# Designs tried in a protein design chat: VH-VL binders against q9xwc2. Part 15

Target 1, 164 residues: q9xwc2
Amino acid sequence: VTCDFKNELVSMNWNVKNNKIQIHFEHNNLTENRWTSIAFGDGPGMNNLESIIFSRREDNVITTNSGYTPKKKKVVVDDVSYVTVNDVQITGNKLKVTVSRPLGPAGPRNFSLDQCLNWMVVPGGSLSNGKFKKHHGKIFFIKDVCAAKCTAERIQRINSNKAL

## First folded at step 4 (VH-VL)

Design s07 (framework fv_greziprubart)
Fold by ESMFold2-Fast, scan of step 4:
Structure s07 (fold): chain C 164 residues (1-164), chain A 122 residues (1-122), chain B 112 residues (1-112)
Amino acid sequence: as target 1 above (164 residues)
Amino acid sequence: EMQLVESGGGLVQPGGSLRLSCAASGFTFSEHYMQWVRQAPGKGPEWVGLIRNKANDYTTQYAASVKGRFTISRDDSKNSVYLQMNSLKTEDTAVYYCARGHSYYYQGMDVWGQGVLVTVSS
Amino acid sequence: DIVMTQSPLSLPVTPGEPASISCRSSQSLLYSSGYNYIDWYLQKPGQSPQLLIYLGSNRASGVPDRFSGSGSGTDFTLKISRVEAEDVGVYFCMQALQTPLTFGQGTKLEIK
C-alpha cells in the first residue's frame, strides 16, 4: 500500500479517516511566481487531470486551489475550491502544506479519490500575469495509488499482526 | 493603496448604449476576477456579472437580467475592465460598481469603485 | 438561483449594546471544502458596500474585532458586540457558492 512519496525536491504523505483524505505536501524550492501541483488521473499524460494547485504569488503569498487540466498545456482553476487548507508555511523557498478533501466524489466534476489512480507531482511551473506556463520540470509519477487503503487502522493492524 | 476608478456614466434613452470603464491601481490587476454590481435607487445590490483572470481564459458570466445585452471585457495592459451596455431599459437605471474579486475565486469583493450613475429615461 | 433572506429588516440599537443580524439561504452554503460561502457587507450612507466578513467568519482587513460571523449550512449570524455610531448603515449577506451571486434584502441598523 502506497501512502507516501519522497525525493530530493518533494515529500508527500496521505491518510484517510471519516471519508476524508488528508495530504501533507512539502516542496523544497517553490520560488516567487511559480506553481506546483498534485494531479490525479488514469494515464501518464496531461489530459483530464484533477488537481490541487499551490501557487506562490506576490508578497510571498501562497494560494491553494482545486482545478483540472482538460487537455495538455491548459490549467483551469476552480472558482470555488473544494480543498481545505489546514496548515501552510513557507520558509525561504520551502513550502509545507496540509490539505484535505472528501475521499469520494467532490467538486464540480464529482471527482473521487476512492479509486485506484495514477498520482503526479508537477514540481514546478512559471506564473506570468496569472497564467500557468506549460514548461515545467520532470513530472513525478506515483503509479496505481489506492488512497482508500491508507488508513491508520490498517497500518496499526498490520503491525499488530506482525508482532504475533 | 488599492483603488478602482469608474467613468462613463450618464443619461441615455431606452434602447441606447453606454460603455463604463474601471481603472485599477495599487495591485496586480491581471490576477483578479473583476465584477460588476449595480444598485437601483432605494434597493439593494444586484450582481451583474464577472470576468475571470487570464489563467481562466477571461471567461465571463452574467446575471439573467442582462445576458445578451451587456458584455464585460478587460485589458490587462491598461489595468482596466469595461462594461458595454446595449439595448438599455428603464430598469437598468442604477449606480454601477466595479469590484475586485479574490484571485481564483470571486467571493470577497474587497476593493470597490465609488460607483457611477446610469440613468435610462426618455 | 440561491435566495438569501435577512432578518430583521430594521434594527434600532442603543449605542454600546450588542446587535445580531440573521441570514438564511435557500440551500446549503457549506461546500465540501468545509467552508461556508457567505460574505457580509456594510453600506454606509452615500458609500459603496464594504466587505466586513468573508467565508463565513473571517474579518476583512481593517474591520474591528467587534464584528463576528457565525453559522453553517443555511443559517448565519452577523454579530456586533458593542454598537458604535459609525456602524449605522445597511448590512447585506451574500452567497458566493454559485453564480449568480445573490444578496439578502438588507438590514438597516439605526441608533436609538
Scores: ipSAE 0.286, ipTM 0.741, lowest interface PAE 3.9, mean pLDDT 87

Design s08 (framework fv_greziprubart)
Fold by ESMFold2-Fast, scan of step 4:
Structure s08 (fold): chain C 164 residues (1-164), chain A 122 residues (1-122), chain B 112 residues (1-112)
Amino acid sequence: as target 1 above (164 residues)
Amino acid sequence: EMQLVESGGGLVQPGGSLRLSCAASGFTFSEHYMQWVRQAPGKGPEWVGLIRNEANDYTTQYAASVKGRFTISRDDSKNSVYLQMNSLKTEDTAVYYCARGHSYIYQGMDVWGQGVLVTVSS
Amino acid sequence: DIVMTQSPLSLPVTPGEPASISCRSSQSLLYSSGYNYIDWYLQKPGQSPQLLIYLGSNRASGVPDRFSGSGSGTDFTLKISRVEAEDVGVYFCMQALQTPLTFGQGTKLEIK
């Protein structure tokens, strides 16, 4: 079961408890007027991506929004975010954020993470007048994430097996 | 200093038109949703409508009482939001406030103008 | 539309005493984010409304800690632990879960 992802630029881990998923996300180089996101979809050809978007605005203000990318490939930010920010900090250009949401259907699109999905980390793009510009850099794909299986008991077993 | 300053109020006859302006300073105007709220004499506030930022295509929403008669627009190059009021009725008499949506996470209103009086009377 | 109902409509208080204002919504304001989408505003005589509490329990910038918001779902409370003369005005709750945004009728806080 896949419950984490890490490379040189980003790291992410997630766990499920009481029908909620908690995601801890780190980005090592989120500079001013830049955005990054975690996106979810069930196939490589789909343009309807559910997302959690992190933006670094002027004066180091970090904003977290839920949103989606429709077929015309425009990023649309929800007026009311259905994602809870549990912790956020930025030190230099390193972002550390912890968010949570319901594991099952949530938000205006009733999107569920209880299904096995392809997750992706979009390393980011620039912001101009609050508008999201085209991303730069390679999108990181995490295939077939069955997040419902990432319970504390399973994560503990995975870590115990790694230690051995 | 974050500030919103309304202008363009006044006396107008029923059926007339009026355009309100709201000039913003002290914050990054282009990134915020902007709202219009009115308050009739002796009454509580009533939400009129909002306009979203460029990231959300400057889309608008209105209270049913004004939909089809009022139009909200904005000009980010001038840090201004506008309320075009057509087919005015006596019940539109109120102090009109422009207000800033609090954040990109939440749209509650944290910065308000001083208000401008609109009187619709014969 | 979501209807917001406040009580009491008039609240005379002695300085230094606590005050409590209730707000009830016609449908739940608790969203899947875990937040209750309710704000509280104070309108002092002759002034614009000012934000006191947002998302149920968060104090706005500059708001003294004697103000607190609580509740969940449909029943909410604004509390002032020790009322001061400067707290005089009309208090409004507002739901921000869906458009149209709707306000309560207001509670006028007066010094006895």
Scores: ipSAE 0.126, ipTM 0.708, lowest interface PAE 5.6, mean pLDDT 87

Design s09 (framework fv_greziprubart)
Fold by ESMFold2-Fast, scan of step 4:
Structure s09 (fold): chain C 164 residues (1-164), chain A 122 residues (1-122), chain B 112 residues (1-112)
Amino acid sequence: as target 1 above (164 residues)
Amino acid sequence: EMQLVESGGGLVQPGGSLRLSCAASGFTFSEHYMQWVRQAPGKGPEWVGLIRNKANDYTTQYAASVKGRFTISRDDSKNSVYLQMNSLKTEDTAVYYCARGHSYRYQGMDVWGQGVLVTVSS
Amino acid sequence: DIVMTQSPLSLPVTPGEPASISCRSSQSLLYSSGYNYIDWYLQKPGQSPQLLIYLGSNRASGVPDRFSGSGSGTDFTLKISRVEAEDVGVYFCMQALQTPLTFGQGTKLEIK
């Protein structure tokens, strides 16, 4: 079961407890006036994606928003986020953030993450006066994420096997 | 430097109309929510309403006291936001401020205009 | 609507002494983003309001470190570590969690 993802730019892991999912996300190069996001969808296409968007503003405040990405990959941001920020750190250009949300649907447009979905990490784009500009760089796809299976017990089994 | 300059205030009789303008300079206007706040003589500030940026379809929100009578609009090509005030009441008498909001939330009004006086009296 | 209540309403302070202003909200301003959506503004005599603190504890650009914001949920405090003559004015808290945005009734800081 897939409960983590890592490459040279981003690192992400997630776990489920008490019908909530906790996601730990790291980005190694989130510079000023840049955004990055995690997105969820049920198809191979880019239609109707739900997103968690992290933005770094000029005052180095990291803002977390929920949003929706229609098929042209343009971000539309919710005024009211459905995601709880449990911890956020920015050191130099390295972002470390931990968020949680209900495993089931959290709002009118939010997916239930208890189903198997395709996840995406959008490495980022620029912000200009708060507008999300088109992303640059390769989108990272994580296929068939069945997050409900990412319980502490299963994660421990995975880590024990890796230790060998 | 960043600034907002209001204009269009004055004396108007009850039931009348007035349009306020707010011109922005020194920042990328089109990315910000813009807000209107008023202050009656001797009282504290009262939020009037806001208009969101293009990414949020220029949607508007209003305080109940002005809803249906006031309309907020903007023209990003002119770096301006407007407050159209109709069916004015004596209790609308106040200094009206234009303020710069955040890019996708309400907090942090960090740039304010000088204010423009609107007096509703016969 | 969220009601914001400030205390005290009048605050006479000797220059160089500390000052504290309290603000209470009728519901929690701690949002799912993890931030408290409360701002603090100062209105000096004859001037427009100016932002001091946003999102609970972040100082706005150009604001001296004498000013600090603290608190979470429904109880918030603005502190001035050493009051200067230029700090005279009316201080307002404002909730930015939901529309309509609402201000406290104000605290007038005066030099005694």
Scores: ipSAE 0.000, ipTM 0.502, lowest interface PAE 14.4, mean pLDDT 83

Design s10 (framework fv_greziprubart)
Fold by ESMFold2-Fast, scan of step 4:
Structure s10 (fold): chain C 164 residues (1-164), chain A 122 residues (1-122), chain B 112 residues (1-112)
Amino acid sequence: as target 1 above (164 residues)
Amino acid sequence: EMQLVESGGGLVQPGGSLRLSCAASGFTFSEHYMQWVRQAPGKGPEWVGLIRNKANDYTTQYAASVKGRFTISRDDSKNSVYLQMNSLKTEDTAVYYCARGHYYVYQGMDVWGQGVLVTVSS
Amino acid sequence: DIVMTQSPLSLPVTPGEPASISCRSSQSLLYSSGYNYIDWYLQKPGQSPQLLIYLGSNRASGVPDRFSGSGSGTDFTLKISRVEAEDVGVYFCMQALQTPLTFGQGTKLEIK
């Protein structure tokens, strides 16, 4: 099972406990007035994606919101975020956040991560005039994430077997 | 200094119309949801309505008491939000405030205007 | 609509003593984010309302640490650990979970 993802720009891992999913996300170059997001969908297009959006503003405040991309290049932020921010740090341009949400249906779209989905990391775009500008750079796809299987017990077993 | 300044208040007859303006300065206006809140003499605040930012298509919502009569709009190029009030009733007499929501959302209205008085009477 | 009910409506306090204001909502303000979508505002005489607390327990910028918000679900409390003269005014809770946003009736804090 896939319970982590890492490249030179971003690092992410997730685990499930008590019907909640906790996601640890790092971005090595989130500059001022930029956004990045984790998106979920059945793929392959940029349509009907559920998302967790991180934004860095001029005052160095990091805002975490749940949201939705109904059609390509558009990001809609929920009025009331259903995502919990457990920890957030910004040091230089490096963002480290830990968030959690219900594993099952949540938010205004009743969206569940208790299903196998394609996940993606949108590396970033500009925040300009109250608008989330189109991302620059390639989207990182993580195929067939069955997050419900990412329990502490299962992750421990995977790591033990992988070492062999 | 972040501030909101309302204008356009005054005395109007029942059934009349009035347009309020609210000019923002000192912050990136276009990123914020904007609210209108009113307070009748001797009463507590009553939420009137909101307008979302461009990311949420400038969509609006209104309290039932004003729906169909009031319209909220904004012009991000002028850092301004507006309240068009039609078919005014004596019950609409109040000080009207504009306020910004924090970080795109309507929670935590952290910047308020000074308020502008609207009196509806014959 | 969610109804917000405050108590007491009038609160005379001795300077330096603590004060507590209660707010009750007709339905839970606790969301799956783990936050309670309640804000607290102070309106000083002749002034616009000012934000004190947002999302249940977060102090707004510039708000002294003697102000705190607590509670979960339907019962909430704004506490002032040491009341000062500049705290005089009317305090309002507001639910921000859903539109229409609704305010409590207000609690008038007076120095005795």
Scores: ipSAE 0.568, ipTM 0.833, lowest interface PAE 2.1, mean pLDDT 89

Design s11 (framework fv_greziprubart)
Fold by ESMFold2-Fast, scan of step 4:
Structure s11 (fold): chain C 164 residues (1-164), chain A 122 residues (1-122), chain B 112 residues (1-112)
Amino acid sequence: as target 1 above (164 residues)
Amino acid sequence: EMQLVESGGGLVQPGGSLRLSCAASGFTFSEHYMQWVRQAPGKGPEWVGLIRNDVNDYTTQYAASVKGRFTISRDDSKNSVYLQMNSLKTEDTAVYYCARGHSYTYQGMDVWGQGVLVTVSS
Amino acid sequence: DIVMTQSPLSLPVTPGEPASISCRSSQSLLYSSGYNYIDWYLQKPGQSPQLLIYLGSNRASGVPDRFSGSGSGTDFTLKISRVEAEDVGVYFCMQALQTPLTFGQGTKLEIK
């Protein structure tokens, strides 16, 4: 069971409690006028992706939005976010954010994370005049994430097995 | 300083047309949904409609009372939003305000124009 | 459409005493995010409306600590812990969960 991901640029872990998923996300180089996102999909394609988008603006405000990518190079931001921001901080260019949302169906597209999905971390692109420019850099794919299995007791078992 | 400055109000006969303008300064206009809100004499505010930002394709929504008669548009290069009012009725008499929503949303209107009076009377 | 109902409509207050304004929505404003999509605005005499509280309980920039928003679902309250002369005006709640956005009818706060 996959409940975390880490590389040189980003770090992410998630857990489920009371039908809610909490995601802790870190980005080591989110500069001004840049965006990054976590995306969820059922296929290998870059179409019809549900997403959580983080943007850093010129005033150093970090905005978190839920959204949807119907096709490559297109982003739609929800009018009413179904994602809760539990904590956010930016120190230099390092973003640390904790968000949560319902594990089951949520938002205008009734999208659920209690199914096994392919997750993606889009390292980022430019935010120019409020527009999300095409991302640069490699997209990080995390295949077959069955987030519903990432409960405290299951994570403890995984850690115990890795320690062995 | 963040501000919105409106223009274009006045007296018009029933069935006439008016175009209101609202110019923004002091913030990144293109990130925000822009809204129009009106207030009839002695009454509370009534939401007229909104226009989303570029990310959401400048899509518009209107209150039922104005749908089909009013059109909202924007020009991000000029930091301006507009309200084109056609087929005006006496019930459209009000002070009209433009306001920004929070970035990428319509909640939390924290910057408002000064308001312009539109009087529809014969 | 969501209907917003305020009480009282008129609120005379002695300076230094607390004030409380109620707002009820015809349906729940609590969303799956855990936020209540209600904002509070103040319109001082001769001025445009100004934002006081957004998303239920968050104070807007520059708004004094004496203002607070509370409530969940359909029942909401705006409180002023110690009313000052500058707080005179008409207070409006507004739901921002769905379009059309709808305002309460207003509460006029006056100094006795």
Scores: ipSAE 0.626, ipTM 0.850, lowest interface PAE 1.8, mean pLDDT 90

Design s12 (framework fv_greziprubart)
Fold by ESMFold2-Fast, scan of step 4:
Structure s12 (fold): chain C 164 residues (1-164), chain A 122 residues (1-122), chain B 112 residues (1-112)
Amino acid sequence: as target 1 above (164 residues)
Amino acid sequence: EMQLVESGGGLVQPGGSLRLSCAASGFTFSEHYMQWVRQAPGKGPEWVGLIRNKANDYTTQYAASVKGRFTISRDDSKNSVYLQMNSLKTEDTAVYYCARGHSYTYQGMDVWGQGVLVTVSS
Amino acid sequence: DIVMTQSPLSLPVTPGEPASISCRSSQSLLYSSGYNYIDWYLQKPGQSPQLLIYLGSNRASGVPDRFSGSGSGTDFTLKISRVEAEDVGVYFCMQALQRPLTFGQGTKLEIK
């Protein structure tokens, strides 16, 4: 069961409790006027991606919003975010953020994470004159994430199996 | 200092037209939704409509009472939002406010203009 | 459309005393995010409305801590712990869950 992801640029882990999912996300190089996102899709082409978007504005304010991305189109930000920000910190260019949302259907598209999905981390894109510019760099794909299985008990079991 | 200043109000006859302007200063205008809210004499506020920010392609929404007659537009290069009012009716008589909407995170309408009076009468 | 109903419509208060204003919505304003999409505004005589509280309980910038918002779902309360002369005006709740945005009919707070 996949309940975490880490590389040199980003780190993410998630857990489920009481029909809510909590995601802890870190980005090691989120500079001013840049955005990054976590996206979710149900197919290999990943059309109509559901997203959680983090933006660093020029005053060092971090904004978190829910949204979606049609195939090969720009990010569309929801009028009302259905994602709760539990904690956010920026130290230098390192972002640490913890968010939560319902595990089941939520938001204007009634999008559920209570299904196995392909997750995607967009490592960075520019913010320019209020617009989300196309991302650059490699998108990190996390295949077949069945987030509902990431309970505290199961995560402890997974970590026990990795112990030396 | 964040500020919104409306202009363009006045007296018009039923069936007439008016264009209201709202000039913004002190914040990054292009990142915010902008709203129009009106208040008839002695009544509470009534939402008129909104225009979204550049990230959401300047899309608009209107209250049913004004849809088809009113148009909201904006010019980010001038930090201004506009309300074009056509086919005015006596029930459109009100003080019209522009108000700053949220950007990418909901924050309520936290900045309001002073309001301009629009009187529709024969 | 969501209908917002306020009570009382008129609220005379003695300076230094607490005040409470109630707002009821025709449907739940609790969103899947866990937030209640209700805001509170104050309109002082001759002035534009000003934001006091957003998302149920968050004070807007510059708003004194004597103002607080509470409630969930369909029943909400704005409280002023110690009323001051500058608090006179008409208070409006507003739902921001869906458009059209809709306001309550207003509560006029007056000093007695």
Scores: ipSAE 0.373, ipTM 0.790, lowest interface PAE 3.5, mean pLDDT 89

Design s13 (framework fv_greziprubart)
Fold by ESMFold2-Fast, scan of step 4:
Structure s13 (fold): chain C 164 residues (1-164), chain A 122 residues (1-122), chain B 112 residues (1-112)
Amino acid sequence: as target 1 above (164 residues)
Amino acid sequence: EMQLVESGGGLVQPGGSLRLSCAASGFTFSEHYMQWVRQAPGKGPEWVGLIRNTANDYTTQYAASVKGRFTISRDDSKNSVYLQMNSLKTEDTAVYYCARGHSYTYQGMDVWGQGVLVTVSS
Amino acid sequence: DIVMTQSPLSLPVTPGEPASISCRSSQSLLYSSGYNYIDWYLQKPGQSPQLLIYLGSNRASGVPDRFSGSGSGTDFTLKISRVEAEDVGVYFCMQALQYPLTFGQGTKLEIK
């Protein structure tokens, strides 16, 4: 059961309680005028992806949007985000954010995370003249995430088994 | 200082056309949705429409009362948003405001212009 | 369209006293984000509307802490804890969940 992901740039963990998923996301190098995102999809392609997008502007404000990628390289943000921001902190270039959303169908596309999906972390791209520029760097794929299985009880068991 | 200034108002006959301009200063214009809101004499505000920022391809939304007659456009190089009004009716008589939407979403119109009067009368 | 209904339409208040304005929406404004997509505006005599509260309860920049927004779903309240002379004007609620954006009829706050 996959309920976390970590590498040198990003770390993420998620848990489910009361039909709601909470995602804790960290990015170690989110500089001014940059964006990063978490994306969800059925296939390995970058078409028709559901997304949670984090943007850092030069005023140091972090903006969280729900959105989608109808085709590769295009990011569209929802006018009304369906994702709750529970906590957000930026210290230097390190972002720590906790978001939540319904586990089941939500938002204008009725997208559910209750299904097993491939998740992606898009390290980010620049924000220039109000545009989300093409991302640079390797996209991190997290295969076959069955998020509904990430309950507090299972996470405790996983952590106990990893500790030595 | 964040500011929006409307211009282009005046008296026009029914069936005529008029183009309003709104010039922005003091903020990064290209990052914001821009909106038009009107207020008829003695009435409350009525939302006219919006134009999204460059991230959402400058797409537009309109109130049904103006759909097909009014067009919103923008020129980020000039920090300006425009309202082209065609087939004007006496019911279009109002003070027209441009207003700034939140960056990347609509979440409050926090900067408003002073307004420009449009009178549609014979 | 979502219909916004305000009460009272006229609100005479004594300076220093609290004031409350109600707004009801024809549909729930509570979204899956956990936010209520309702804003409050004040239009002072001869001026443009100014944003007071956005997303139900967040004060706009420069708005005094005597203003607060509350409520959820279809019933919302704007509260002024102590009314000042400068608060005179017409207060409007507006839903920002669905297009077209729609305003309430307004509540005129006047000093007694």
Scores: ipSAE 0.526, ipTM 0.803, lowest interface PAE 1.9, mean pLDDT 89

